# Ledger of designs, part 2: VHH binders against Vitellogenin-6 (vit-6)

Target 1, 176 residues: Vitellogenin-6 (vit-6), of Caenorhabditis elegans (p18948r1340to1515)
Amino acid sequence: ANCVVKSTKINTFDQVAYRNQFTPCYSVLAKDCGSEKSEPRFVVLMKKINEKKEWKNVKVVYGENEIEMYKTEEGLICRVNGEEIEYQPESEIEKKQYNIIWLNKNTLKFDSDDVTVQFDGVNARIHLSALYRNQQCGLCGHYDNEKETEFYDAENQENTIPKFAKSYLYKDSKCN

## First folded at step 12 (VHH; from H5 with D99E Y108T)

Design K1
Fold by OpenDDE, look of step 15:
Structure K1 (fold): chain B 176 residues (1-176), chain A 124 residues (1-124)
Amino acid sequence: as target 1 above (176 residues)
Amino acid sequence: QVQLVESGGGLVQPGGSLRLSCAASGFRFSSYAMNWVRQPPGKGLEWVSGISKSGDSTTYADSVEGRFTIIRDNDKKMVYLQMTSLKTEDTAVYYCARERYYDFETGTYAMDVEGQGTQVTVSS
C-alpha cells in the first residue's frame, strides 16, 4: 500500500484524501503499531521546516539507525545517525549504506523490507509492506481497508481531522 | 547502465499460452517494483501488470485479469509474465519496465522501458 504526502495533502494507505497542516513538530506519518512488539520496527516522521515553501524534514527510524532527510537551498540533505551522507548517483550496488538511494540530488529513497520512503523535500511517498495490514498507525491511516474509520484514534474513537492529526504529533523535549 | 532484456514471445493461436521473461541488470533489482507493458500495433503503450519489489503484491489490467500472472525472482533478477487464454487483442510488443520513481507532479510512476521488447502475436 502507498501513502502520498503532497505538500499539505495526504492520501492514506486506504486511499482517503485529506489536508494536514504540518508544524515545526514532527508528526507520525507511518508507524509500526503492532501491540505485540516491544518497540516499533519503523517510524516515519515529518515536520515542516519552511512555512513559505512547504519544505519539510523527514525522519525514518529503522532498527538502530535514524535517517534524517531535509530540504535546503543547495538540495536535499541526508543524515544518518547525525552524520551527513554525501550524494552518490544510483548504481548497481546491491547494498547501499543505511538503505539510502539517491534518485537524484533532490530526491532520496529509503528502501527497506518493511517500508520505503521517497522524499523530495516537500513531498513524500511511503510504501508499506502488506505484512503491516491492520498494524499501521499515523497520518497515513490504519491500513485496514476501511475508509470510514480512517480518522479513528488508538481507542477506536472517531475524531475530527484536526484532532486526528494532533494525536500523531510527536512530543519530545523540544516540542510539547 | 540499466538493462532489461525481454524474451519468450512468439506466434500462438487464440487460447494458447506463452511465458515471457525479463532479465534485469544494472540496478538494485529488489528495490524496484516491476511492470509489464505492451504496445499493440498502431497504439501506444498500455500497462499490463505490476509486481511489488518483494513480490507480495500484484496488479493487473482489467483486460488481462485472470489470464496473466506476473512473478519475480529477486535472486535471479528476473520478472516473468505467464499468459494464458491468449486473445487476438493481446497481440503486441511486450516490455518489462522498471518502476523508477513516483512523480509527484503527474501522480504516476515513471517507468524505464529499456529493452527491445518481445513480440507476441496471437492469430488463427
Scores: ipSAE 0.585, ipTM 0.837, lowest interface PAE 0.8, mean pLDDT 92
Fold by ESMFold2, look of step 13:
Structure K1 (fold): chain B 176 residues (1-176), chain A 124 residues (1-124)
Amino acid sequence: as target 1 above (176 residues)
Amino acid sequence: QVQLVESGGGLVQPGGSLRLSCAASGFRFSSYAMNWVRQPPGKGLEWVSGISKSGDSTTYADSVEGRFTIIRDNDKKMVYLQMTSLKTEDTAVYYCARERYYDFETGTYAMDVEGQGTQVTVSS
C-alpha cells in the first residue's frame, strides 16, 4: 500500500485524502505501532523547513539508525547518523538492513523490508509492507482497509481532522 | 547494463493458461518493484500488474484481476505472470518493467521497459 504526501495533501494507505499543514516540528507520517510495548521497527517523520517554500525534512528512524533527507538551495541532502552522503548517479549505500538510493539528483529512496520512502524535497511516497496491516499509525492512517477509522488519533480515539493531525506531532525538546 | 528478458508467450485458445517469465540482471533486483505491461495490436502500452520489492503486495488492472497472478523470486531474479482464463482481448506483446520512481505531478510511475517482450496470442 502507498501513502502519498504531495506538499500538504496526504493520501493515506487506505485511500483517504486530506490536507495537513506541516510545521517546523516533526510529525509522524508512519510508525510501527504493533510493537508498542517495545521500540518501533521504524518511524517516518516529516517537517516543514521554510515558511515560503514547500521544502521538507524527512527523517526515517530505523532500528538504531537515523536517516535524514532535506532540500536546500544547493540541492537534496541525505545524512545517515549525522554523516552526509554524497550524490552519485544511481548510487546506493548498502547496509545490512536497508539501502539508500539516489534515483536522480533530486530524488532519494530509503529502501528496507519494512518501509520504503521516496522523497524529492517537497513530496514523499511511503510504501509499507503488508505485514503492518493493523499495526501502523500516523498521518498516513492505520492501513486497516477501513476508511471510517482513518482519523483515530495516537491514542486510538476518533477525532476531527485537525485534532487527529495534532496528535501525531512528534514531541521533542524543541517542540512542545 | 539493465536487462529484462521476457519469455513464455505463445498461441493459446480462449480459456487457456500461460505462464510468462522475466529474467532480470544488471541491477539490484530486490530493491525494485516490478510490473507487467502489454501492448495490444495497434495500441500503446497498458499496465497489467505490479508487485512490491518483497512480493508481499500485488496489484492488478481491473481487466485481469482474478485471472492473472504476478509472482517474483528474488533469489533467482525472476518475475512471473501466471495467466488463466485467457480472452482474445489479452492478445498483446507482454513486457516486464522495472519501477523507477513515482511521479508526483502525473500520479504515475516512471518505468524501464528494456526487453523485446513476449507475444501472447489468444485466438479461435
Scores: ipSAE 0.369, ipTM 0.663, lowest interface PAE 2.5, mean pLDDT 82
Fold by ESMFold2, look of step 16:
Structure K1 (fold): chain B 176 residues (1-176), chain A 124 residues (1-124)
Amino acid sequence: as target 1 above (176 residues)
Amino acid sequence: QVQLVESGGGLVQPGGSLRLSCAASGFRFSSYAMNWVRQPPGKGLEWVSGISKSGDSTTYADSVEGRFTIIRDNDKKMVYLQMTSLKTEDTAVYYCARERYYDFETGTYAMDVEGQGTQVTVSS
């Protein structure tokens, strides 16, 4: 299944389209929400960097690893646990649990058995394994083949689209 | 670096069967969805079938659905196309293709067609 974020437009895993106003605070796009787990295997986050441009930061939390991808005036940057990695043509950077792939100078791919994220600095495509059917939550919806529950918030309550979107803001000391 | 080597083509009668193979090297095969495309005589490329990186999802062009089966083996880095009930219109050079990325501008997937292909001829 795919969720496509094109600038401000989100097309969910269940093919429901809506617009979301990204902020400088991270929002959860997709998250492992399996009921039997003490911790999610992955969380995919997105925030807006620039007020005038549609530039975004994408962060993938995968186990203990934190992968950040974002656009700058000098190009697309990838950091793994705070360490910047450099573009090499057709490079694939293998870690034990995931891979970082430069698809070209302007496009990165985070690849794992659970989630794949393609990002170009503005747009993202999130692909989930079929194993997460009915076990996913976030701005990309529930992945349950049901449009009526697509906008249930983090408390599993029906909401309007703006209230649904606000419920997935990622809180930290800078984003109350 | 990246190599895709197709094999298994040949001459076959209508209604017959044939199995194509594609050997991949020079990239992390298990990270990519794979496809078969074909080029009929005097025509452009047309998409035939695709398979997800894990192999848990397959897709087919309407003209081959029910007759062709795409299979992958990530341990051997192989993609196969099992063809049955072959028709003369299936005559083409068949290529294995690596899915690269989703193109946000066109809404389609970019693919790498790297090999020389394998000729399939269905003739009575």
Scores: ipSAE 0.352, ipTM 0.650, lowest interface PAE 2.7, mean pLDDT 82
Fold by OpenDDE, look of step 14:
Structure K1 (fold): chain B 176 residues (1-176), chain A 124 residues (1-124)
Amino acid sequence: as target 1 above (176 residues)
Amino acid sequence: QVQLVESGGGLVQPGGSLRLSCAASGFRFSSYAMNWVRQPPGKGLEWVSGISKSGDSTTYADSVEGRFTIIRDNDKKMVYLQMTSLKTEDTAVYYCARERYYDFETGTYAMDVEGQGTQVTVSS
């Protein structure tokens, strides 16, 4: 299933469209919310970094790695575990490095076996394996083939879209 | 450089079978869904079949459903199209195509048709 974030418009895994105003604080787009796991296998976060241009920062936490991608005037920057990864055409890459693929200087793709994230600095597309059906949560919905439950908040309660969105703000030392 | 090299085409009678092959190089093959497309004489490109990056999902055009089978080998970086019960309307140049990226403007995947294709002719 695919979730698409186009600027402020989100099309969820269950194909529900709505608008979200991103903030300087990370929002959870998609997360492994399986109850039996001590830690999520993956988290995809997004925050706004430029008000005028709708530039975004996307963070992917996958296993022990943290991938950060964000838009600058010079193009996309990618950091893995804090270290910047230089642009490299795919044809020059022999082995997969941190599951990062530069589609071009302005488009990145995180590509794992079960999670794919394409990002161009403003827009993002998340693809999840069917393995995450009924196990995913975030702004991209619950991936349960039920449109009626799409706006259940992080506490699995039905809510308005604003409250739904607020519930998926990532809480850290900088934000709440 | 991305390379896709198609082979396996030929002349067959209606009801016959062919197996097309596509050899891929110059990119991380296992990270991309692959497709077969074809161009009939005097017509534009039409989609035939697709396969996910892992190979666990396949799709087919209605016109070939039940007759064609798409397979991939990620270790060999190959995509195959097994064609059976061929019809005269299957006559076309066949290309393999990589799904390069999702185009946010068009809402579709941009495909890479880089090869020369392989000619399939079905005739009595």
Scores: ipSAE 0.700, ipTM 0.899, lowest interface PAE 0.6, mean pLDDT 92
Fold by ESMFold2, look of step 15:
Structure K1 (fold): chain B 176 residues (1-176), chain A 124 residues (1-124)
Amino acid sequence: as target 1 above (176 residues)
Amino acid sequence: QVQLVESGGGLVQPGGSLRLSCAASGFRFSSYAMNWVRQPPGKGLEWVSGISKSGDSTTYADSVEGRFTIIRDNDKKMVYLQMTSLKTEDTAVYYCARERYYDFETGTYAMDVEGQGTQVTVSS
């Protein structure tokens, strides 16, 4: 199960494609939604760096950890809990519960048993464990093998955000 | 350094079976999907089979589906290809390949073929 997020197009876990406009406020791409428990095991968020560029910031919240990946004029940057890590060819940053992998100088991978995120500064691919079937929500859909009821199909999404997409805008002190 | 070492090839009769092995080292094996590709005599590389990093999803080329099984063991850092009902058309050098990344421009996966391969010959 892959969700592929390009500049303004999303291909969901259930192979449904639609157009979406990111803003400088985080949107939820994928998160653990299948439990009544209060804390999801992961959340994957994406925003534009600013209104002018198609460069993105991806944030993965995994347990108590925050991993940020984003594009700058100097290249692709990764921060773990606020601390920047440096590119090293073929390097891997191993932690107990997850790994950070530089696939090349322009491509990062966050890897865990639950979720994998590949990011190149503009585009992302999210892969989920099969354990999250029917337990996933976000702009990447529900991972329930059902295309028709996953969300309403909005052909004119470039001019307005669908109700579905707005419901996954992440509330922040600077965003509604 | 990344190493992929294939073994288990040999000469078998049509209808026979073989099990290929691939030992991986020099990278975090459990973070990558793995594949088998093959090169028949006088031809280029052909994709044979793939397996997700957890092993929960497998895929096969139409020509081998139902006859070949891809298996991985993340604890031992091994990928296997169980081949049955072998045909003369299966004669090839078989390589283990590591999936590198999804290419957003082409919509395909880039793969590394690093090993020397293992020869499978099916003839009477």
Scores: ipSAE 0.399, ipTM 0.670, lowest interface PAE 2.3, mean pLDDT 81
Fold by OpenDDE, look of step 13:
Formats: sequence, C-alpha cells, structure tokens
Structure K1 (fold): chain B 176 residues (1-176), chain A 124 residues (1-124)
Amino acid sequence: as target 1 above (176 residues)
Amino acid sequence: QVQLVESGGGLVQPGGSLRLSCAASGFRFSSYAMNWVRQPPGKGLEWVSGISKSGDSTTYADSVEGRFTIIRDNDKKMVYLQMTSLKTEDTAVYYCARERYYDFETGTYAMDVEGQGTQVTVSS
C-alpha cells in the first residue's frame, strides 16, 4: 500500500484524502504500531521547515539507523546518524549500507524490506509492506482497509481530522 | 545494463489463457517493483498490473481485474502474468517494466521498458 503526502494533502494507505498543516514539530506519518513489539521496526516522521515553500524534513528510524532528509537551496541533504551523506546517484554502496538511493540531487529514496520512502523536499511517498496491515498508525492511517475508521486517533478513538493529526505529533526535547 | 526479456505470448481464442514470463537481469531485482504494460495496435502504452518488491502487494487495471494475476520469483528474477478469460481487446504487445520512481507531478510511475515485448493475439 502507498501513502502520498503532496504539500499539505495526504492520501492515506486506505486511499482517504485529507489536508494536514504540518508544523515545525515532527508528525508521525507511518509507524510500526504492533503491540507485541518492544520497539517499532520503523518510524517515518515529517515536519515543516519552510512556510513559504512548504519545504519539509523527513526522518526515518529503521533499526539502528536514523536517516534525516531535508530540503535546501542547493538540493536535498541526507544525514545518517547525524553524518551527512554525499550525493552519489544510484550508488549500490549506499543502498547496501543505509538503504539509501539518490534518484537525483533533489530526490532521495529510502528503500527497505518493510518500508520505502521517496522524498523530494516537499512531497513524500511511503510504501508499506502488507505485513503491517492492521499494525500501522500515523497520519497515513491505519492500513486496515476501513475508510470509516481512518481518523481514529493514537488512542484508537474516533475524532476530527485536526485532533487526529494532533494525536500523532511526535514529542521530543524540542517539541512538547 | 538493465535487461528484461518477455516471453509466453501467442495466439489464443477468446476465453483462453496465457502465461507471460519476464526474465530480469542487470540490476538488483528484489529492490524494484515490477509492472506489466501493453501496447494495443495503433494505441499507446497502457498499464496492466504491478507487483511490489516482496510480492506482497499487487494492483491491476480495471480492464483486467479478476482475470489477470501478477506474481514474481525474486530468487529466479522472474515476473509472470497469468492471463485468463482473454478478450479480443487484450490483443497487444506485452512488456515487463521496472518501476524506478514515483512522479509527484503526474502521479504516475517512471518505468524502464527495455524488452522487445511478447505478442498476445486474441482472436476467434
């Protein structure tokens, strides 16, 4: 299944479209919310970093690696565990080591067995393995083939879209 | 060099079945979603079916939904298209295509169509 974030428009895994105003704080787009796991297998986060241009920052947490991608005037920047990765188009080395593929200077793809994230600084596409059906949570929905329950919040309660979105704000030291 | 070699086409009567095969080489097969596209006589390319990297997700054009089945074998680097209940309108050259990236502007996938295709003709 695929979730697409185009500027402020989100099309969820269950093909429900709605608008979300991203903030300078990370929101959870997609997350392994399986109850049997101590730690999520993956987390995909997104925040806004430029109001006028709708530039975004995307963070992917996968295993022991944290991949950060964000838009600049010079192109897309990628950091792995805080270290910047140099642009190398379609490098097999980067793919093998970090699951990263540079499609071009402005488009990066994180590609794992569980989740794929394509990002161009403004828009993102998330592909999720069917193994996570009914185990997904975030702004991309529950991936349960039920459109009627799409806006259940993080506590699994039906809510308005704004409250739904708010429930998936990622709280860290910078954003409480 | 990306290579895709299609086979399995032929002449069949309406209601018949065919199984197409595509042999892939020159790239990490398991890292790419694969698709089947076709070109009917006098028409452009049209998307038929897609399958995710792992094979756990499949999609179909409305025109072939319920009749065609796409599967892949990552160990053999093969993708297949099982076609049943064939119709005259299914007549086309069929190509397998490697999915490269999603185009956010057009909402479509950029694909590599590298093979010569295989002819499928459905006629009474």
Scores: ipSAE 0.630, ipTM 0.873, lowest interface PAE 0.6, mean pLDDT 93

Design K1
Fold by ESMFold2, look of step 14:
Structure K1 (fold): chain B 176 residues (1-176), chain A 124 residues (1-124)
Amino acid sequence: as target 1 above (176 residues)
Amino acid sequence: QVQLVESGGGLVQPGGSLRLSCAASGFRFSSYAMNWVRQPPGKGLEWVSGISKSGDSTTYADSVEGRFTIIRDNDKKMVYLQMTSLKTEDTAVYYCARERYYDFETGTYAMDVEGQGTQVTVSS
């Protein structure tokens, strides 16, 4: 399944389109929600870099790894656990559990068996393994082949689109 | 250096079967979705089928659904197109294609079509 995330529009895993406005605080695009008492196997987050630009930061938390991708004036940057990796044409960084691929100097792909994220600094495409049917939540919907439940919030309550979007804001000490 | 080598085409009667193969090299095959596209005589390329990187999701053009099956083997770096109930309209050069990236402007996928293709001719 694919979720396509543009600056103000999201097309979910269940092919429902809606409008969303990102903020400088992270929102959850897609997350392993299959067990409330286990750590999620992945979380995909997105925020605006600041209020003035449509440039985004994407963060993928995958096991013990944190991958950040974001656009700057100097180009697209990728950090793995805080360490910047360099652009190389057609380069791939292979780890046991995931790969980082520069598709070109303006497009990155995080690739794993669970989730794949393509990012160009503004837009993202998320692909999930079929194993996450009925086990996924976030702004990309629930991957349950039902359009009527697409806007259930993080507590699995049906909401209007603005309330649904707010429920997936990722709160940290710097965002309230 | 991406290489895609198609094979398995040939001449077959209507209602017959063929299995096309595509051998991939020069990239990490298991990280990419793969597709078959075809070019009928005197026409442009048309998409036939696609398969996710793990093989757990497949898609088909309406004209071939139910007759064609796309399969991949990540250990051998192969993608296949099992074709059955062939019709004269299936006559084309068939190419395999590596998905490169999703184009957010057009809503379509950029693909690498690098091989020579394999000719399928369905004729009585």
Scores: ipSAE 0.401, ipTM 0.674, lowest interface PAE 2.4, mean pLDDT 82
Fold by OpenDDE, look of step 16:
Structure K1 (fold): chain B 176 residues (1-176), chain A 124 residues (1-124)
Amino acid sequence: as target 1 above (176 residues)
Amino acid sequence: QVQLVESGGGLVQPGGSLRLSCAASGFRFSSYAMNWVRQPPGKGLEWVSGISKSGDSTTYADSVEGRFTIIRDNDKKMVYLQMTSLKTEDTAVYYCARERYYDFETGTYAMDVEGQGTQVTVSS
C-alpha cells in the first residue's frame, strides 16, 4: 500500500484524504508499531522547513541508520548519520549504500526491505509491504483497511483530525 | 553478470510436494530480496513468494499461502521454495527473481528473471 503526502494533503494507506499543516517539529508519517518488537523497524518523519514553499525535511530511521533528506535552493540534500551523501546519478539496478537511490538532483528514494520512501523536497510517497497491515501507525493511518478508524490517535482513541495529527508529533528536547 | 539457475521441478500428483532450488551468482546476493514467480501455460508471469535480504521476512501470494515456504541461504547464495499440497493450478514454469526496486509509477517491484526456469507439472 501507498501513502502520499502532497504539500499539505495526505492520502493514507487506507486511501483516506485529509489536510495536515506540518510544523517545524517532526511528525510521524509511518512507523512500525508492532507490539512484539523492542524497537520499531522503521520510522518515517517529516517536518516543514520553509513556510512559503512548503519545503520539508524527511527523516527515515532504519536499523542503526538515520537518513535525512531536505530541500534547499541548490537541490535536495541527503545526510546519513549526519554525513552528507553526494548526488550520484546512478541506475536503480544495483542496490546502493544505505538503501539510497538518487532519481535526479531533486528526487531521492530510500528503498529497504520494509519501507520505500520517495521524496522531492515537498512531496513524499511511502510504500509498505503487506506485512505491516495492522502493524503500523502515524499520519498515514493504521493500514488496516478500515477508514472509520483512520483518525485514531497514538493512544488508539478516536479524535478530530487536528488532535490526531498532534498525537503524532515527535517530541524531543526542541519540540513539545 | 547476473545468473539465476532454477532446479527441482517435475511431475507430481495433486497433494504432492516439491522443493525448488535457485542458485544465484554474479551479484551481491545478500543485498537483494529474492522472489519466486511462475508462468502458467498460456498466461503471464505471476508473483508467488518473496523473502527479504536477511531471510527474516517472507510473503506469499494468496493462492499459495500456507502451502509454500520460501527459504534462503546467503552463504550458499541459494533460494528455495518448498511446495506442499500441490494443486493442478500450480502447474507452471517457476523462476527465481532478483528484486531490484519498488517503482511507484508502475506500483510493482522491478525484478530480474534471468534463468530458464524449472517446470512444475501437477497432474493426476
Scores: ipSAE 0.294, ipTM 0.699, lowest interface PAE 1.3, mean pLDDT 90

## First folded at step 16 (VHH; from K1 with R28T S30R)

Design P3
Fold by ESMFold2, look of step 18:
Structure P3 (fold): chain B 176 residues (1-176), chain A 124 residues (1-124)
Amino acid sequence: as target 1 above (176 residues)
Amino acid sequence: QVQLVESGGGLVQPGGSLRLSCAASGFTFRSYAMNWVRQPPGKGLEWVSGISKSGDSTTYADSVEGRFTIIRDNDKKMVYLQMTSLKTEDTAVYYCARERYYDFETGTYAMDVEGQGTQVTVSS
C-alpha cells in the first residue's frame, strides 16, 4: 500500500484524499501501532522547514536509528544518527536492517523490509509491507481497507479531519 | 554496473507456455520493485507485469492477467515470468526492468530497461 504526501494534500494507504497543513512541528505520517508494543518498529515524521517554504524535513525512526532527510538551498541532505551522508550519483548505503539510496541528487529513498520512504524535499511516498495491515496509524490513515475509519485519532477514536490531524502532532519542548 | 540479463524466450505455438528469467546484478536487488515490459514488432514498449520488492504484491496488464505470473527470488537475484496460454499478440521482445522512482506529477513509476531482452515469438 502507498501513502502519497504532497505539499498540502495527503492520499492515505486506503486511498482517501484530504488536505493537511504542515507546520514547523513534526507530525506522524506513519507509525507501527501494534497493540502490545511500547516501542514501535518504525515512525515516519514530517514537518515544514519553516512557515513560508513548502520544503520539508522527514525523519524516519527505525529501531535504534534516526534517519533525517531535508532540503536546503544547496540540495537534499541525509543524516544517519547525526552523521551527514553526502550525495553521490547512484550511491547506496546498505546497513543490516535498511538501505539508503540516492535515486538522484534531488530524491532519496529509505528502504527496509517494513517501510519504504521516497522523499524529494517537498513530497513523500510511503510504502508499507502488507504485514502492517491493521497495525498502522498516522496522517496516512490506518491501512485497514476501510475509508470510514480513516480519521480515527492516535487513541483510535473517530474525529473530524482537523482534530484527527492535531492528534498526530509530535509534541516536544519546542512544539505543543 | 547495473546488469539485467533476460533469457528463456523462443518460438512457441499458440496456447503454449514459456518461462522467462531475468538475472540481476550490480545493485541492491531486494530494494527495488521489478517489472516486465515488452516491445511488440514495430511498436514501442508496453508494460506487462510488476512485483513489489518483497514479492507480496503483483500486478498485471489486462491483456495478460490470468495467463502470466511474475515471481521473484531475492536470494538468487532473479525475476521470472511464467507465461501460459500464449497468443500471437504476445509476440515481442521482453525486457526486465527495475523501478527507479515514483513520479509525483504523473503518479507513475520511472523504470530502467538495461538488458538486451529475450525474443518471444508465438506463431503457428
Scores: ipSAE 0.389, ipTM 0.670, lowest interface PAE 2.5, mean pLDDT 82
Fold by OpenDDE, look of step 16:
Structure P3 (fold): chain B 176 residues (1-176), chain A 124 residues (1-124)
Amino acid sequence: as target 1 above (176 residues)
Amino acid sequence: QVQLVESGGGLVQPGGSLRLSCAASGFTFRSYAMNWVRQPPGKGLEWVSGISKSGDSTTYADSVEGRFTIIRDNDKKMVYLQMTSLKTEDTAVYYCARERYYDFETGTYAMDVEGQGTQVTVSS
């Protein structure tokens, strides 16, 4: 299934459309929320970095790696564990180090066994395999084929869309 | 060059079992998820099963779920498909395929099917 973020519009894995105002703090788009796991296999985060242009920053946490992608005036920038990865055009899409593929100078793809993320600085597409049905949570919904439960918050409580969105804000030292 | 060599097919009766093998070479085997696909007579390719790079995750088509098991040996660069409770509709040429990337434009995984396949015929 696919989740699509177009500027402020989100289409969830269960094909529910709604609007979310992203903030300078990360929001969880998609996360492995399986109960039997000690830690998530993946987390996809997104925050806004430019108010006027809806430029965003996407962070993928996968295993021991953090992949950060964000829009600049010079193009899309990719960092892995804080180190910038240079743009590398390819004639054919292949598996690359850290699961990163440059589709072009302005579009990146993270391609793993668990999650695929395509990002152009403003819009994102997230693909999850069927293995994560009923196992994922975030702004992309529950991925349980139930539209009625789409806006359950992180504590699995039904809420309004704003409360739902707020529940998936990523809390860190800079963002509460 | 990428090489995939399938084997293990044959003629079996309904309810029977077969174990298919695929020998891979020409690429870093453990860096790619592997799949089995099949082509029934007069039909196009259909996905059967997939296994992650490490082998810790597997997926199956609904039509074979509970009957087929995919496993891999990264040291030997092999992928296998254990088929049980075979049905006549399982008759097809079976191919192993290297999974390359998910294509958002097509909505499918791009796969390399390089082998000649192995014929599986289920008939009473």
Scores: ipSAE 0.240, ipTM 0.682, lowest interface PAE 1.7, mean pLDDT 90

